# Designs tried in a protein design chat: VHH binders against q2luc0. Part 5

Target 1, 332 residues: q2luc0
Amino acid sequence: MPIEFEQTFRNFLMEHQEKYNRTYHFLILMDSIITAAQRIELYYRTGALKGNLGMAGSINVQGESVMKMDDIANEIVLHYLAASNRVIQVVSEESDDIVDMNKDGGRYFVYFDPLDGSSNVAHGLPVGFLFGIAKRNLDGNMKGPEDFHLREGNDYIAAGMFVIPTGMFTLALRDAGCWRFHADETATYVKPMRMTLPDDPKKWELSFNSANTTVFSEKVQSWIQVNISKYKFRYIGALAGDFHRLLTNGGLFMYPAIVKHPDPKENRPQGKLRLLYEANVVAFMCREAGGDAIDETGTRIMEIKPAGHHQRTTLYVGSKPIIDELASLFKS

## First folded at step 23 (VHH)

Design X2
Fold by ESMFold2, fold request of step 27:
Structure X2 (fold): chain B 332 residues (1-332), chain A 121 residues (1-121)
Amino acid sequence: as target 1 above (332 residues)
Amino acid sequence: EVQLVESGGGLVQPGGSLRLSCAASGFTFSDYEMYWVRQAPGKGLEWVSEISWSGGSTYYADSVKGRFTISRDNAKNTLYLQMNSLRPEDTAVYYCARELHQGWEYGWDVRGQGTLVTVSS
């Protein structure tokens, strides 16, 4: 039978963004991000072989000192972003301070969490590499707020996620949709599939840590009581995995505020997830797939004006009918 | 109205030098990455060089590295290209361009009539 050749990510990108007199700045950036993801996947896979996952019955003959996987992942991403010469500054979940790169000649700000759900590595379970991208502002004051790393989600031009080690890559492009690719036998990302949240409520899923229900707000607890039986419940306990599934089936993922903890020091009224490299990323991707995202005040995630690069937020992301219902509830 | 006016071209012998200028108006020049591109007879536009908004970072096509130098004077809204060791294959109309958004990518916007550089003996 004839050989079937799937469309590559590179060809997809060139076909969706080709005008006269174009540069290749974004293509070079994406090549670097993909290369970083491939190297992270290699280290993840080989870590299990060398006993880095703590498997029973395995032993390291030499007792070698090994970096934590999230530190390795962070160094890989920083290296390839820097080598691209296209990045101005980076916000990384693994770095306290903003990381300067090519501040003068760069074109992009990159926000990333290099290994979301890193506790899963010890269990051989999937993890995520999440990223968001904003451009340097043109047609304005170069030193204005838009040229700082603190960008609203509405300013992102792309956001994406690799699910490691499954070979799944999802990329949303502003005003051009949300697209899923898979790695073929040569590790090339191929076969773009347009992701659109299903309109059929029978497919919808509700996803949250149900063990925390009693420490959520009264409004959220009441909403759960009314709605939990309307949808299937699925929860892996890692943002990347739960959101990956959400893009296929629709419904709601949420990480509510913790406000009723019996030990008040354990409350997280601001939420747990990080705005720039977690919430904005999944909110952007969800919007391009036809969904929406809000915080627990009913404010659209993409509209939040960041005040700090590690700022937290509550998150409700998914199918628009559910998000609109929750927005009305939170604003009442 | 955005205007880019190229000048400084001419006829020069192989191995000679020329300095091109691009006078910019109608926009805040210092906010933009700038480019030199060229069009040889019968060919499309070819990227030659680019310079960051501040002038601190410069980049060159392999065919011109070590021979051409891009620079800018933000106080005078002027972009320059110093062209040394010119070769017949450098013969082209040279345009300056400002960088613009093209979706998630960038592009360049050619506005002027260009300036002709002819390298022949």
Scores: ipSAE 0.461, ipTM 0.767, lowest interface PAE 2.1, mean pLDDT 87
Fold by OpenDDE, fold request of step 27:
Order: structure tokens, then sequence, then C-alpha cells
Structure X2 (fold): chain B 332 residues (1-332), chain A 121 residues (1-121)
């Protein structure tokens, strides 16, 4: 059989760059992100074998202190982002503070969760690397307010995720669609495919932690009661994995507020997910795929003005008709 | 109005050196990344070099790495390109350009008339 060649991710971006005479900064940034993902995946695949994927503070077979996989992943991403020299500041789920990188020459803000679904690592289940990207503006080069890193989802220029170790890389570009790439036998991401949520409700799936149904708001519980029989139910228990599936089948992923827990201390009225490096990421990707995302007030996720770099939010993301219905419900 | 005026071009022998200057006006120079681009006879515009707003970061095309040095004086609103070890293939009109935001990418805006650099024996 003749050798068939697939378009690579690099070529995908390069063609655009050459066609419109753009700089290589975005390509270089993406290369660093991809490299980080590959290193994380390598660690994921080999760490268990090496005895390095244990709980923090444990001792490996070599007598060394073991780091948590999320910390390792964080260090990997930070390293390659810094090495790119294109990043001004980073907001990471694993870092309490904002991480300064190239404040004098950087061009991007990066928001990321290095390891979504970290509990899956111990069981050899898939994990996610989520990231969002915003561009520098004239005030964002550290001349303006310090909080210029706090960007709305609408200010993102790109967002994406890796589902590790599946070989799946999905990237959304502002006003240019959501694209999925596949790692080939050489670990090169190839074969760009545009992702669009299907319009057929027969394909739609619901995804949420059903165990928490009784602690959701009355409105949410009522909605679930009406809709749980209308759609197939699928729940992996990790944002990246569940959203990955959503991009193909449509429907709804939701992470509601916890407001009726028997123990008031366990309530989470603001939600659990983080706005900048989780909710905005999937909201951006979903929007580029033809869907939408809102919080439990009915506000679009991408329109929320962040008050802090670790701000929490509720999340409803998926097919537009469902999101619109929920938005109406929440605003009633 | 944004103005960029290039100077310093001329005829030089292979292996020689030139220093180009670009005088900027009509905008806050220190807020923008700046570029040198060139156009050889019969060819399109080619990116040569880039410098960050502060001058802290510099970038070069592979064809000029190690030979060319970009710099800036924000107090004087001036961009520079030191060109050493010039080659015949460096013959081109050189333009100074200001960075443009283009979607998720960056580009450049050529406003000046450029300055001709001719490298010939």
Amino acid sequence: as target 1 above (332 residues)
Amino acid sequence: EVQLVESGGGLVQPGGSLRLSCAASGFTFSDYEMYWVRQAPGKGLEWVSEISWSGGSTYYADSVKGRFTISRDNAKNTLYLQMNSLRPEDTAVYYCARELHQGWEYGWDVRGQGTLVTVSS
C-alpha cells in the first residue's frame, strides 16, 4: 500500500502563519505545551513502573521521596512554558501564586490545570492537561494593573486539552473552530479534525455526579428529574474525560453548586471548578464547537469577570438548546 | 499618524558591515514590539528580526542569526539593526515595522519607504 501522509499539527499552524505572514510566537508556545504534554504522558506511562507515582511523602523503591503526579506535571509545564520565553505570567491550579516568567518580552498569559483527574493516575485511568491562552495587550505587559492576568473567557485566544495517555489533543482557536489531533506512531499529533457538537438530540448525553443530586438546588434537581430519562447518561468523573466525550456526542456536562448538604460545611455554593484554568477552557472549546456554557446564575462562563486567579464557578457546558433552557430556568 | 523612517542602507562588499536605523513617531514607541523585515528583488517580504518592547528579548531569522543584532533606544524612539558579515543574499530593501495583533497571532505593519542594502563585490 502506498505510504499515506497525514497533516501534522505543526504544519497545520505553519500554513496559516505563512499564508498571512504571521510571527511564529504562537507556534513556539504551542510547541512548548505539546512537549510538556508528551513529557507528562511519558511520566504517566513509566512512573508506575518505576514506582514514582505514589502519594507525596512516600518512598520509592530507590529510597527517594515521591512527588505527586500533579506536582510533577506542574513542574514540567512550568519548565517548558518558561523555556519558550513567550509567556508573561502563568496561573496554575497547583501554584498558590501567579508565576512570573518573561515580563519584559512575553506575549501570552497561560492558565492551566496540569493534571485533571489526578485520582485516576493510581488506577491507570486517563487524565487531562487543560490550558487557556490570552494575549498581551498594551496594558498587559506589566505596565497596567497587576490583575491584567485575570482575563474573561472571551479574552482567550486559544484553549485546549490533552487526554493522557489516549493520544488525543484538542485545540480551539478564537473564531477558527475546535480541532482534534491524534498522536501517530511517532507520537506526532496529526490529522486535524474540526469538532462540532451534533444537533441530533438522540446523540446527546448527560454527564454529572449523580450521587450529588440530592444536594443540588431545587431548580437543578427538578431539571434533572425531567431530563434524566431523555438522554443517555455517561459519567467518567473527570472534567477532561467527560468533556472529551461531550465534544463528540453533544448534550450536557454539569458541575452544580452544592447547597443542600446535610453538613453545611460541605456546601459549595460557588461550585468546585476553577474559572480560569478549567471552566473557561472547556467553555471556550465548547463555544468554538458550536455549544455554550453558563454558571448556575445563567451567566455565560466566558463573560464572567474573574475576581481572583483561583476563583471557583459552577459549570454547565454543552449543546446550545440545553444550555439555553437551563439559562432560562436559572434566571426565572 | 504612525511614521517609520529607515536609514543607513548603502553599498557594501561581502563581509562588510552596516548599521540601520529607524526613527519612529506618531505612537508610544516603548509600548510596541518592533521588527525588521526585508524584501529582496523579485521576492516577497521576509522577517529578519524582532525585539520586545523593553528590548529584553530579541529574535532572528535563521539566515541572519549570529550576524545581525537588533536593538532599540526607547528614549530616542529609534530601532537599530547592526548587520555584520554581510552576504550577497542579504541584498534587499530593509523596512522597520511595528507589531500588529492578528487574532491569536502577531504580525507587523510596514509604513516606511525602507532603506536599500546592496551587498556586492
Scores: ipSAE 0.571, ipTM 0.820, lowest interface PAE 0.9, mean pLDDT 92
Fold by OpenDDE, fold request of step 27:
Structure X2 (fold): chain B 332 residues (1-332), chain A 121 residues (1-121)
Amino acid sequence: as target 1 above (332 residues)
Amino acid sequence: EVQLVESGGGLVQPGGSLRLSCAASGFTFSDYEMYWVRQAPGKGLEWVSEISWSGGSTYYADSVKGRFTISRDNAKNTLYLQMNSLRPEDTAVYYCARELHQGWEYGWDVRGQGTLVTVSS
């Protein structure tokens, strides 16, 4: 049988560029991100076996300080982003403040969650590495003036995620679609497939923490009562994993506001998820896949003007017909 | 109006050196990444070198790495390309270009007439 060759991620990007008429800064940045993901996966696979992962502050069998996987992942991503020399500033879930990198020569802003679903690590379940990318805007091609790290979703040029250790890499490019890649035997991402949410409602799935139903708003509770029997229900309990399924089957993932908790201190009217490195990331990817995303006011996630780098938001992301229905409900 | 005017080209023997200059006007020079690109006879435009707005970062094509040096003087609105150890394959019209945003990619905007560099024995 003739040897079959799969298209590599690198070749995929190169096909979208005019040879000798474009720079390769994005490719170099993505190479750094992929390298970080591969390194994180290595720690995921081997760290626990070596006894050097666990609770922060503990000592392993070798007498070394143990780091949490979140911290390790964050350090890895920061290292390779810095090494790329293409990043101006970084917003990370694991960093209280904005991280300055190449402020005088960089071209990109990067927003990332280095380890979504961190509780899954102890159980050997999949985790996510989420990232969004924006560019400097000096020539006014985007809405508004240069505002550095505080960029709305519409200003992103790319967003993606790794589901570790499944070998799945999904990347959305502005006006160029959402694409899924698979790691081959050499850990090279290959076989680009365009992702589009299916139009068939029979395939659609609902995904949310159903245990929280009673603490959602009355509007949301009413909607759930009407729709919970219409669609299959699937819930992993992590944004990356649940969104990964959503891209394949369509439907809805939602993380509503908590507004009716018996303990008022536990209410989260603003939502739990972070706008810049979680909600915008999946919203951007979903839009490129033919879907949409809104908050509980009916505002599109990608149109929200960030007030801070750790701003929270509610999230409804998925198939357009469902999102449109919810938007109408919230605006009523 | 954005204007870029290249100068400094000429005839040089293999192993020789030239210094190209580009005078920029019509925009805030210090805000933009700048590029040198070239077009050899019968070939398309190819990227040669680029420099960040501050000059803190520089990049080179593999074909010129170690031989060419890009620099800028923001106070004078001028871009430079020092070319050493020139080779016949470096023969081309050299253009100064400003960075151009193209979606999620970067390109360059050639405005000038370029300056001819001929390397021949």
Scores: ipSAE 0.651, ipTM 0.856, lowest interface PAE 0.8, mean pLDDT 92
Fold by ESMFold2, fold request of step 27:
Structure X2 (fold): chain B 332 residues (1-332), chain A 121 residues (1-121)
Amino acid sequence: as target 1 above (332 residues)
Amino acid sequence: EVQLVESGGGLVQPGGSLRLSCAASGFTFSDYEMYWVRQAPGKGLEWVSEISWSGGSTYYADSVKGRFTISRDNAKNTLYLQMNSLRPEDTAVYYCARELHQGWEYGWDVRGQGTLVTVSS
């Protein structure tokens, strides 16, 4: 019986780019991102992770309690991105301000959330590391500080996520598809599988926090009443996990505006999820898998012009027939 | 139209030095990262060195580190390669190139005829 070898992520990437007269800037960047993910996973699995589970006393940039592991994961990602020498600036969910890196010789902007679903860490449940990547202009000059870090989703050239500690890595590349890899016994990501949302509606799932139904808009509540029985409902409450499953089964993930909460302080009329390192990431990946993503006005997520690097948005992402239906509803 | 004109090559003995020049026109030179690449007889192109648009960051292949120095003069639209301690394996046609987008990656654009460097006793 012949020995069979699985294609590695590195070989996949080398096969899917121009072979001649090329640099290795993106390959080096991706190696650093993968290394960061591997280190976060190691910290998750070891006693250091267990000893560091807890909340910091400081408020997170997004107004939530800061977990100790959040800070560790952020430092790991920042370290490896800086060491790559390929990153101009980053926007991190865990950092209030933009982080400058190699502004002279860097080539990429990176937007990331190093621990999506961080409340799951205390329970030993999966978390996500989400990232989006944009390129700088070839003219060597940036238009301004906001242009450095305020890129539309349509400017991204790649977006991806790791589900930690399951060994699953999904990467979408502009106009080259959405691809899933798994870690083998040596922790090497292997066996690229092209992800396309299933077109069989019997597989489709609906995913949202159903406990919030009465605080959504009337349009959204009405849509839920008509559609909740058409689909299987699945919701684990972490964007990376719910979206990871959506890429397999199709359907819809949504995080609607919260507009009817009895306590007005709990309203989120602009949405809860962050545009640059959450919504744009899953929207980009979904588009490359044959889906689409809109906000609650029916505007495509990736067309939103950012006004701030921690800007929030509503999100509806998934199978095109459902997204088209919702777009018509929101524009009517 | 983009033009890159290499010069400064010649015959030199091992241990010698040469300084290559690349005159650029047809584009805004100071906006682009620039490269030196070389092609030995019967071989493909090999990356030698890279310099950032400002000249502030430089990078070298392991085979030339410590011996070659890349530099640029943005006022004169000129790229340079100072080659010291030359070895017979440095024999090649040397080209300059500007960086271009290649999807999510980058690449380089070789346009000139190059300049021949021969290192021989």
Scores: ipSAE 0.535, ipTM 0.787, lowest interface PAE 1.6, mean pLDDT 87

## First folded at step 24 (VHH)

Design Y1
Fold by OpenDDE, fold request of step 27:
Structure Y1 (fold): chain B 332 residues (1-332), chain A 121 residues (1-121)
Amino acid sequence: as target 1 above (332 residues)
Amino acid sequence: EVQLVESGGGLVQPGGSLRLSCAASGFTFSDYEMYWVRQAPGKGLEWVSEISWSGGSTYYADSVKGRFTISRDNAKNTLYLQMNSLRPEDTAVYYCARELHQGWEYSWDVRGQGTLVTVSS
């Protein structure tokens, strides 16, 4: 049988760079991100096997202190991003403050959630590594008092995610589409496939925590009542996993505001998800795949101007017809 | 209008040294990463070296590492390339270039006529 060769991710980018006579800064950055993902996966696998993952401060079976997987993943990503020397600043879900890296020579801002679906770790279920990338602007050379890292989704040049340990790597590039890669037997990402949300409503799926239905706004509850029977329902319970499925089948993933909780302290009118390293990431990817994303005010996620690096937002992401319908509802 | 004017080229023997200069005008020099690129006879443009806007980071092609040094004086709007241990294969027209944003990546904006460096015995 003839040997079949698959295009690698590296070749995918290299061809573009060579064709258009580009520098290799982005490739170097992506190589660092991929390496980080591979290392995270290694820890995921070995931790599960050796019992080295759990609550911080706990003792493993060998009598050693255990670090939380979130912290491990964060440190891994920070290490390789720093080593790339291409990053100015980092916004991480696991870091309270902005992390400075190469402010004098970096070119990119990186926003990331190193471990989406952390609750899945204990059960050996898939987790996500989400990331968004923006470029330094000429007026954003870190000389001013402005937080130059606060970028709206439209300013991202790339966004992607790893679903670990499935071998799935999805990357969206500005105006160049959303692409999914698969890890081969050598852990090399290969076989780029362009992702486009299907137009067939029969394939569409709804994804949300249905247990929270009664605590959503009246508008959202009403919408659910009308639409819950129209589409198949699928819910993994993690943004990365649910969005991964959405990219294939279309439909809607939503994380609404909590506004009707019996305990007012449990309300989350601003939403739960973070704008810079969660919502913008999936919104960007979805847009490149032919979909859209809005918050509960009907504002497009990618048009939101961040007020802070850990800003929260509601999220509705998916097929354009559904998003348009929801946008109209929210603005009514 | 953006202007980049290269100077300092000439004929030099193998093992010799040259210092190239690039005078920049028409833009805020200190905001831009700058590049040296070269074009040898019969070849395309080749990246030689890069320096960040502040000078804090420098990068070199493998072919010139350890021999060439890129630097800049933002107060003088000038880019430099110190070339030591020159080799015949370094013979080329050298251009100064401003960084050009291209989607998620970068390229270089060549504006000047370049300066010829000839390394020959």
Scores: ipSAE 0.687, ipTM 0.863, lowest interface PAE 0.7, mean pLDDT 92
Fold by OpenDDE, look of step 24:
Structure Y1 (fold): chain B 332 residues (1-332), chain A 121 residues (1-121)
Amino acid sequence: as target 1 above (332 residues)
Amino acid sequence: EVQLVESGGGLVQPGGSLRLSCAASGFTFSDYEMYWVRQAPGKGLEWVSEISWSGGSTYYADSVKGRFTISRDNAKNTLYLQMNSLRPEDTAVYYCARELHQGWEYSWDVRGQGTLVTVSS
């Protein structure tokens, strides 16, 4: 039987870089990100066997302090991003402040959530590593000497996610589509597949935390009441996982504002998700896959100008017809 | 209008040195990564060197590594290439180029008219 060769992620990018006479900086950055993901996965697997991934602050049998998986993941990502020497600054979910890296010589801003779905860790369920990438002086119109790091989604040049430990890597590139790769037995990402949200409403899925239905806005509740029977309902309880399904089947993932909670302190009128390293990431990917994303005001996620690096937002992401419908509703 | 004007080329013997300059105008020089590229007779454009916007990072093709040094003076809007230990194979028209954004990555398609470097005995 003839040998069948698989296209690798690296080959995939290399072809594009060679074709358009591009620099290799992005590839170098992506190698660092992929390496981080692989190390996180390894740690997830080995830690799971040790049974101590969720025991932050505890002391192990050897008298050593145990870190939380999210902290470990964060350190791993920061390490390899720094090693790439291509990153100016990083915004991480796990870091209160912006992290300076190669501030004087870097090229990229990176926004990331090292461990989406942290509640799944204790149960050995899938988690996500989300990341967005922006480039310094994208159009040469930025005022120097330093580029502004708070970029809107439209300024991202790439966004992606790893579903760990499933071996699924999805990457969207500006004006180049959304692509999914699979890790083979050597942990090499292969078999690039173009992702496009299906147009068939029969395949569409609805995903949200149904336990919160009663504390959503009246508009959202009314919409749910009308539409809940139209689509199959799937909810993993993690943005990365739910969005992963969305990319395959189409439909809608939503994370609405909490505005009617019996305890006013539990309200989240601005939403829970973070704009830079969660909402923008999936919005960017979704857009490249033919979908769209809006907040509960009907504003496109990718057009929101960040006011801060940990800014929160509501999120509605998915098939364009549904998003358009929701946008109209919210603007009414 | 974006302008890049290269200078400093000439005839030099093998083992000799030249210093190229590139005067930039029409854009905020300090905001851009800059490049040197070259085109030898009968060959395509070849990347030679890159420098970050601040000059904090430099990169070189393997063929020139250890021999060439890229630098910049942002106050003067000038890019430099110090070429030492020149070889006949370095003979080319040398261009300075500005980084150009295209889609998800950048290229160096914006360049000047070039300056000829001839290395010959």
Scores: ipSAE 0.726, ipTM 0.886, lowest interface PAE 0.6, mean pLDDT 91
Fold by OpenDDE, last read:
Structure Y1 (fold): chain B 332 residues (1-332), chain A 121 residues (1-121)
Amino acid sequence: as target 1 above (332 residues)
Amino acid sequence: EVQLVESGGGLVQPGGSLRLSCAASGFTFSDYEMYWVRQAPGKGLEWVSEISWSGGSTYYADSVKGRFTISRDNAKNTLYLQMNSLRPEDTAVYYCARELHQGWEYSWDVRGQGTLVTVSS
């Protein structure tokens, strides 16, 4: 059988870069991110077997201290980002404060969730590594003054995610589309495929925690009542996984505000998801795939000015016609 | 209006040295990565060196590593290129450029007329 070769991620980036010999900072950064993802996957695959995953401070069967998978993943990503020397500052879901890296010489700001769907680890279900990238340079279509880590989604130059351990890597590049890669048998990401949300409503799917329907706003509940029978319903309970499916089939993923819980303390009027390293990431990818994303006020996710590095937001992301309809509803 | 004005070029013998300067105006100089690029006769534009906005990081093409040094004075809005151990293959028009971000990519924003460096015995 003849040997068949697939286009690699590296080659893909090179083809989409300008023809001049340059330093390839973005490629170097992406190499570090990919390496981090591979290491995270290694821990995912082997950690449970080794008894090294669990609650922080616990002791494994070998008598060793145990670290949470979230923390392990965070440390891995921080390590490789720092090693790249291309990152100014990092916002991580697992870090309370902004993490300074190459503050005087870096090029990029990186926002990331090292382990989306952490509850899935114990069950051997897929988890996500989400990341967004912004640049200090404000030329082009970037807006606002230089304020380091507090960037709008529209200021991102790239965003992506790994669905671990499926071998799926999705990357959106500003004005260059959303692309999915597959890990081959050598763990090399290959076979770039452009992702575009389908226009056919028959393919569209709704994805949300339906158990929370009664605690959503009246507007959202009414919308669900009208639309739940129009589309197929799919929900795996993790942003990365559900969004991964959305990119193929179209439709809507939503994480609404909780405003009608019988216990007022359980309400989440601002939503649960984080703007910088979750909502902006999927919104960016979705837009590059032909979709859109808004919050429950009808504001586009990518236009939200962050007030803080751990700002929360509601999320509606998916096919443009659905998003437009929801936006109109929320603004009415 | 963005202006970049290069100076310091000239004729030098192999092994000689030159110091190029670039005066920047019309934008916040300290906010931008800056570049030196060059165009040799009959060749396309090629990257020579890069410096971060603060000067904390510098990068060089393999062909000039160890010989050229890029620096900047943000207070004076000036970019420099110290060129030592010059070779005939370094003969080119040298331009300073700022980074122009286009989507996820970037290009060199060349504004000046450049300065000619000729290395010949």
Scores: ipSAE 0.725, ipTM 0.887, lowest interface PAE 0.7, mean pLDDT 91
Fold by ESMFold2, fold request of step 27:
Structure Y1 (fold): chain B 332 residues (1-332), chain A 121 residues (1-121)
Amino acid sequence: as target 1 above (332 residues)
Amino acid sequence: EVQLVESGGGLVQPGGSLRLSCAASGFTFSDYEMYWVRQAPGKGLEWVSEISWSGGSTYYADSVKGRFTISRDNAKNTLYLQMNSLRPEDTAVYYCARELHQGWEYSWDVRGQGTLVTVSS
């Protein structure tokens, strides 16, 4: 009676490191991140079973409406990152200030959004846990905030996301590709699949809030008018879910500047998404899958020099031919 | 050029103690995690101990835990291994290594000639 076994995430990581001379620090960090994700999923599933999803929440530290689940998720991630003893500092969507951890002996900076797409919680729909990872600079280059927690996306060594509660986990590793895993019946992440954006435009999808079309810039509106019928349109309204699908089908996800809103207080010329723990994360993963990402000026997302740890950006992420077209449009 | 020079080895009786040193040059020592590894006769390299760049975290192989202590002096660019309660099984050439940072990859690099520790009655 033959038994077949799927490759686990841990075995995958061990195969991607030098067999001898291993440090295991990244594995230990990833084990903590995975444990946090599993705990968040438990709280999500338990809330659905008890009827707690969709209850009124508190406003987060950024002034945005937040479900109570966001606070629980943040506490879980902070706990397990601290317990790893590998993290120097954290930037969390749910924490106004930078969180210091093992400043003397840590190796990593971690940027995370523990429950992306919180509006979906009320409907029992998937949400995301997004993260990015950077190392400290070396050889005497530790002089200012840009050498610590204010890192460009190009300095990230890894980025990933969990789509909760689906059991899907995607991790991109610098210069080693973008890989998707799923949880098996024992909740172990298994069966790594290399993610590469499809080259076939017939698979490509557009993803954006089409109801906002009239409040985007004239350049973006014109691009939409020409291109909306060329591709399938898909939008669930959560970055993690929409990007998860984008990695499979290719195309474009965008969250443009809002500049023509009838109520001027609703304009967001700098964009909605957060640079360090949202835009950089999906930009990094997309690049490792063969894609690209830019902002409203045509600047590559991962080249943006952060000025603040909660800084916003516009985002256009996806298949390179579409991104190149948009970059030319924005710079013309 | 990166250099790591090990010293402090010698012949010692079981139960004895030795203190190994590793002098580092050619890089910013205080930015790097450091390791002690060893090679017993006829065997490959075995990880012994690790210390973080600041000295805030230390790790040990089970075979040496409680007997060996890794430390560093960042002002002197020197790594140390205090070895107590030595056993014949600890006989090896001991090397220090620095952690290499290449993307997300994690490895360590042996460069010196090592220092021989012989534990024998």
Scores: ipSAE 0.258, ipTM 0.657, lowest interface PAE 4.3, mean pLDDT 86

